# VHH binders against q9vxt7, part 7

Target 1, 187 residues: q9vxt7
Amino acid sequence: MPRPVLLIHGGAGDISDSRIAGKFAGIKQALRSAWGLLSPDNGSGGGSALDAVEAAVRSMELDENFNAGYGSCLNTSGQVELEASLMEGRDLRAGCITLLRDVMHPITVARRLMEKQRHTFLGGAAAQELALATGSERLQPGALVTEGARLTLKEFEDQVAQGKDPFFARTELTDDKPVPKTDPSGE

## First folded at step 23 (VHH)

Design GG3
Fold by OpenDDE, fold request of step 24:
Structure GG3 (fold): chain B 187 residues (1-187), chain A 127 residues (1-127)
Amino acid sequence: as target 1 above (187 residues)
Amino acid sequence: QVQLQESGGGLVQPGGSLRLSCAASGFTFSDYWMHWVRQAPGKGLEVVSDISGSGDSTTYADSVKGRFTISRDNAKNTLYLQMNSLKPEDTAVYYCARDKIEYTSGDFWAAYDFDYRGPGTQVTVSS
């Protein structure tokens, strides 16, 4: 078997210095999660590349150091609308989810879509239906909203109100609160 | 050409300490994340610790947190691993590793590539 290579990008932009360490820690945690599946004799039974990348993204979706999943950027209504996409090169498949709400791991839903091989891109009510029908737990409304995300939205709104160009608005702010390390949905 | 050479391994009793070093050459040392990885007999490669190019970011496997400390001296092109409170399960060949991908300032990414590694240094923890 060829030696696996893992690479994770944890985002870019105007990130405050206080967030840098956490982001890299989160990235490394995601890498470790993925690597554990790929590494032989680690008790995992040997995972696939898909398993590894899904695990990595699931890790990141739990980590407020990233603005996806828990701590996602908010829409103008203050709500989380989740997106995830997955691609694989073996069979040339892809799955994309958009406008998903109140689900902990949209990447898993994206994988399920990909594996169904019926649609490549699913959004809104249809994505929600797929998520729930395939075993995802519906979280309580607002469960994925963090104070950091609220602050980010507020800053954006303030900039707009001041007549400033929001093109360069920050998309990630910290509230210095602990990030949950467990999946609140139990998945 | 990229070269990595580990040193400092040896036999120690449980609870003992070792300090590993890795001499790097053939590339701009400070531009790369560096890794310590280890392989125990009959087991796969485990990532022990990581350190950013500047040294301001470090991570550890859960199994070594609180016991091991990774550091680097970019002026000397040297990577270090201070290992305290060693356990028998720490017995392995330890490798200094670098990824193929070059770090770019401002990027928030990391890799587990380990494309470049030294010959390794044996660490044995036994009574």
Scores: ipSAE 0.504, ipTM 0.780, lowest interface PAE 0.6, mean pLDDT 89
Fold by ESMFold2, fold request of step 24:
Structure GG3 (fold): chain B 187 residues (1-187), chain A 127 residues (1-127)
Amino acid sequence: as target 1 above (187 residues)
Amino acid sequence: QVQLQESGGGLVQPGGSLRLSCAASGFTFSDYWMHWVRQAPGKGLEVVSDISGSGDSTTYADSVKGRFTISRDNAKNTLYLQMNSLKPEDTAVYYCARDKIEYTSGDFWAAYDFDYRGPGTQVTVSS
């Protein structure tokens, strides 16, 4: 049989040097958690690539180094709002969920949506009902909130209170005549 | 032509130690991430440990962290696994694997694509 390949990308936003090592270690942990599910001896019928993808994302959802599940960024009310999606290549089935709360593994709910429900995309109360009806535990309020996420929200709120606004990008139209440039790479 | 050959397995009592070696040839050894992968009886494959081409980055499965040490000698084209405090659950065939895909520990992604694997060496931990 063809050789399985598993690749995990941990996001590409601005990352401080102190977070890089934790994210890399988390990516490697997710790879290790999922690799065995691609074994030729897997006795589960069909969908072994789906099993591996789900397991890899579940590992990242438990890892506070990622903005997924436990340790997700907080809204301004100090709460975690969850999203996940997945897709298979064979029949292009997909499941997408958003605005889910108090569920440890949103990726598993997205898979259940793909497999058991007719809709491709569910959010809010409908996603919540699907999660509970298909076996997800309702976590206690705050179970997914970490101290790191609280500190990040507080720093944002403190900067706003001091009159510092987040930078916002704006494109200003001007003369579109390009000027030749020479620039050091990567500086 | 790529060749990988493991050695150093055997029968060891619980709490004992073994050192596995993997002789590599037919490629520029220092360019590749190398891995130890094991298969316990009746179980699937488990990636035990990883090491970068230079040897400057290593990672371990939680089940072996603190007990096993991966290393490499690029001058001798040899990969090693020092296994201490062995437990019965460490019983497996241990394989040396080369990863086709290059990345660094500073990247925000990683992958497993094992294009070559040796025939394995048996490690048995029992009384």
Scores: ipSAE 0.617, ipTM 0.843, lowest interface PAE 1.1, mean pLDDT 83
Fold by ESMFold2, last read:
Parts: sequence; structure tokens; C-alpha cells
Structure GG3 (fold): chain B 187 residues (1-187), chain A 127 residues (1-127)
Amino acid sequence: as target 1 above (187 residues)
Amino acid sequence: QVQLQESGGGLVQPGGSLRLSCAASGFTFSDYWMHWVRQAPGKGLEVVSDISGSGDSTTYADSVKGRFTISRDNAKNTLYLQMNSLKPEDTAVYYCARDKIEYTSGDFWAAYDFDYRGPGTQVTVSS
């Protein structure tokens, strides 16, 4: 029987030393929350691997330490815009979602798109309609925005005003100044 | 050559305690993340706890936080799981597992790739 393996990469970018431990702890939590889905009686399979990948990404989407879902980087209008994609190797199916708003788990919407098998990519109003029609809750506007994300946007705007190159500006605030946690599911 | 051998399982009443041990040989024990993994009757595998090679980093499944403590003694090549306040839900075969991944500090990724595990030790919590 093949040995199941689960690997999670937490993303690239400029990360302060003070935040590395929190991101690593979040990766370990995602691994633990998803690992058991790979170990049914028949070992790993396409369906079990999809379940594990979705569960791992859902864990990261709830974790403000990642640029996914709750606590994501803000656009210049101060809003969270959501993207997710997945692909399975058995039949090479894929689902890609972009420009989704106010949905906690865009990875689950991407999976629903893949399993619908009509389109590979969906964005904007069409993605929003798919999410709601297939059971996603519409969150209140701003429910995914954290204080840390607002401060990071402010710092980005300050550096642009100083003529700095935004491609190399810090994308996450250091934890040298505490950032309060907020509930992402405001009603 | 890699060998892992669990011990310390048994029958215990709810609320009781057990300490599991895993004797390791055939590799440089301190270089590897080690894990406790359990399988309850009729259920899949659950990673219960993880510990870094140095022992400085530990993590726990939510189902056992505050009740279980993972530790290691690198001088004795032994991994431990102290289990307190045991519940019937903790009934399982408990396995000691080595992760193939030799974690390097500062990497922004991690994996579960268990290349060796022991035969397991049965823990039964019932009246």
C-alpha cells in the first residue's frame, strides 16, 4: 500500500521574524486537521487526497496568519478579494475561483466548480452565485478584515507616497506591536 | 535497521493515566521530528502529537490538548507520551512514527511523511 504524504507550503513573501513561529504553528495545525483523511482502509486515493487538501486549506483560511480567507491582504479599497484553486492528478480536473467576496472558504467553492465540470475558471458575480447556490454563507461585509491587514495596507500606502517600489514593500505587519484578533464571522 | 518499539499501553479506568514509551534505534534520533499517531476502533489514523528533534517544539491535536504531553529523551533515544485524564474516546492503538522530513529552521513549509512506525501499543479506557 502506498504511503500517504501531505506537504503544506505556507506561501512566499517578506515575513517578519516575529511572525514565523505563528505561521509554522498554523501549518502544523493544518497538517494535523487533514492527515487523517488520507488514511482510510484503502490508503490514499483521489477522493481522500481532495478531502485532505480541502481540509488543510480550510484550516489556513480560518487562520489570520495566512493570506487566505480571514486576515487576507486587502485591495486598495480596503476589501478582501478571495481566490482559490485546486487540481487533482487522477483525471487532471481543476477548479479556479477569483474575485470572490465574503465567503469563508473559497477553496470549497473551487472544489464545487471542479466537480460541476462545466468550467475550470469562474470569477466575480458568477463565482459568487455558485458559492451561494451550493451552500456557502454570505458573510457580512468586512467580516474577513483584520486590524493587522488594515495596518499593513496603511504601511503600503505610506511607502507608495514616499516613492518606494510597492513590489518589495512589506506585505505583513511585524508582531512587534500587538494586533488584536477579531471574529471573522460577524453577523 | 530503523526500529521503533512502543510500550506502556494497557487497560485503565476513565480518569486514569498512562505513560507510553517508544524506544528508537538504527538512526540519529535527535535529527528527526517524531509523532504519536493513534487508531481508534473502526476509525482512521489521527496524529495526536508532534515533537521536533531537539524537543523545543511540540504540537497537539485539539482532542488531547491539556491532557497529553509529548516529550523525548535524546540521550536515551526514547519518545514519550504522558496521557492524563483518559476518556473512553482515547481507546486506540498508539503508534510511534518517524517523519522522513528533517525540518530546517525558518522554512515556510512542513510535511507529514512517516517512513517508519512501530507495531503499536493498545490503550483501552473502560470500566
Scores: ipSAE 0.513, ipTM 0.776, lowest interface PAE 1.4, mean pLDDT 83
Fold by OpenDDE, last read:
Structure GG3 (fold): chain B 187 residues (1-187), chain A 127 residues (1-127)
Amino acid sequence: as target 1 above (187 residues)
Amino acid sequence: QVQLQESGGGLVQPGGSLRLSCAASGFTFSDYWMHWVRQAPGKGLEVVSDISGSGDSTTYADSVKGRFTISRDNAKNTLYLQMNSLKPEDTAVYYCARDKIEYTSGDFWAAYDFDYRGPGTQVTVSS
């Protein structure tokens, strides 16, 4: 068996220095959460690469530092619309979810879609239905919205109102030290 | 060339203590997260503990929390693992390893890549 390698990309862009430490701490947490699934004890029934990547992304979805779930960027209506995708190279499968709302772990929903082998891409009401029908908990409206995300949106709106180029608007606040949210689903 | 060399392993009785050291060279030591990993016979590679470049952040496997302490001396390019209250299940070859973490040109990522580890040091806990 080839040596496993676990790689996480935490994002790109104009990230303030004050945010970097938190992001890498979060990446480390994601790596740790996933590694045990890649390198299990012999005879214990090992996890798979898919299990590992799902675990890593689930960790990141809880961490406001990555705005991948909790603390996601808001749309113009102040709402979180979630996306996730998963693919594997052995059997060339993929699952993609878009416009999912009020679910803690979109990556898990994407995984479920992939494994169903019916659709590769599902969005909106259909994605929502899949999530709930397959065991995802529906969170209270706005549960994934953070104060940081609200302020980021406000800043964007203010910049637009001032006639500034929104191309340079931040996607996250500077100087924040967010703590990962506890998963209310207990997963 | 990146080089890591572990030392300090040995035979101890249950409840005993050991202090492992890892000498690093060939890279800017303080820029990297470092970690201790271990492999017991018939088991997979377990990540025991991690420490940030500055030393401000540390993490531990649940199995060693409260017993092991990771630390580093960046001036000496050395990583340490203080192991107290050792148990037979702690028996393993212990490796120090470098985490690949980079932030360049607005892009950042991290990886567990254990090509960057030393030859290991044997820790045996037995009565």
Scores: ipSAE 0.448, ipTM 0.746, lowest interface PAE 0.7, mean pLDDT 88
Fold by OpenDDE, last read:
Structure GG3 (fold): chain B 187 residues (1-187), chain A 127 residues (1-127)
Amino acid sequence: as target 1 above (187 residues)
Amino acid sequence: QVQLQESGGGLVQPGGSLRLSCAASGFTFSDYWMHWVRQAPGKGLEVVSDISGSGDSTTYADSVKGRFTISRDNAKNTLYLQMNSLKPEDTAVYYCARDKIEYTSGDFWAAYDFDYRGPGTQVTVSS
């Protein structure tokens, strides 16, 4: 079997120095969780790239150090709208989920969509239906909202109230001193 | 040519300690993240600990956190793993592995690409 390579990126927003260590630790945790499934030396047989990638993202979706899954950035209504996408290069397939709510692992739903090979992109009620029909648990409303996410939204609201840029919202909480804007995506 | 050679393994009782060493040669040791990985009987390869080129950043698997300490001496081209409070479940072949991808602790990404590893050293924890 070919030697596997596993790479994880934890985001590139305006992240304070105090948060770097946590993000890095989260990335390493995701790597470890994925590696066990990917490694050809696994006693259970040959590793699966899809299993590994899904496991990595699932790990990240549980980690508040990232702004996806648990601790996701909030919309203007203070709600979590989940997104996930998965691609595989063997058969050139993809699965994309958007506007999913109250599900712990949208990446798993994205994989399920990809494997169905019927649609590439699914959102809202349809994504919700797929998630539940295929075994995802519906969480309590707000279960994925963290205090950090609420504070980040509040920061943006205050920004707007002060007549500042209404089109740039930080996606990372400032723990220390304000960080200059560096991410054109709004992070 | 890149070479890695582990040593320091052996038989130890539960609660005991071992110190593993890995001698590296054939590359600029300080430029690479190094890793300890282990394989227990009938199990897959587990990444135990990571250390940056400078030694400023270290990470551990949850299973060994608080018990194991990774370190390096770049002047001696040597990687170490201090293993304390050993448990039977720590029984495995331990490998020193080099990460092909170079990155710093300030980056928001990381990778596992173990292009070289040693032949391994056996660690057995048994009463």
Scores: ipSAE 0.630, ipTM 0.830, lowest interface PAE 0.5, mean pLDDT 90
Fold by ESMFold2, last read:
Structure GG3 (fold): chain B 187 residues (1-187), chain A 127 residues (1-127)
Amino acid sequence: as target 1 above (187 residues)
Amino acid sequence: QVQLQESGGGLVQPGGSLRLSCAASGFTFSDYWMHWVRQAPGKGLEVVSDISGSGDSTTYADSVKGRFTISRDNAKNTLYLQMNSLKPEDTAVYYCARDKIEYTSGDFWAAYDFDYRGPGTQVTVSS
């Protein structure tokens, strides 16, 4: 059996030195959550790369250190709009989801699309219907919103009101103080 | 020839302690991330802990944080796992593993590519 390899990139962007440790710890947690699913010694002949990738991204979606699921950036209405995509290399299957709301794990919805539907890309009402019809829980409104994300949106709005260029606005808080971790997992 | 050999396993009562060792040879030990990986009966592999080549960065699975301590002695080419407050759920074969891929704790990415591991040492925690 081929040796399993898993690599996780935690996202690009301008981040402060004080936030690097939290993101690195989150990347390592995602690796630990997923790598064993690839191992040939797991009692079922190993897991699939799809299982491992989904598990890794689900770990990051619960972790407010990442712009994924819980703690995602907010739109200008103060809401979380979710996106995920997944592709596998053996048969070149893909699933892409956008404009999803109030579900904890958009990556799992992307996988359901890839495996069980004729479309590669769904958004909005169609993505919402797929998520709920295939077993995702509808979270309460605001369950994915964090205080850190609200403060980041307020800073963006303040910069726009001052006539500054919003194109390069920060997507995360300045890290002279740690943002408290919260986890509203209800899945 | 890369060689990794674990030792220090055994039978211990709940709440007890063990220290595992892994003797490394055939490579420049201090250049590599090293890991402890365990397999409980009927379960898959779990990465328990990681340590950078210099020993300046360590991480732990949530299930062992505060109870286990990974360390290395680069002068003796030896990796260690100090296991305190052991629980029956810690019963497993414990392997040391070398990671082929280098990165730093200051990076925004990491990887697991374990190109060598030892034969393992059995840890059993029971009354």
Scores: ipSAE 0.597, ipTM 0.832, lowest interface PAE 1.0, mean pLDDT 84

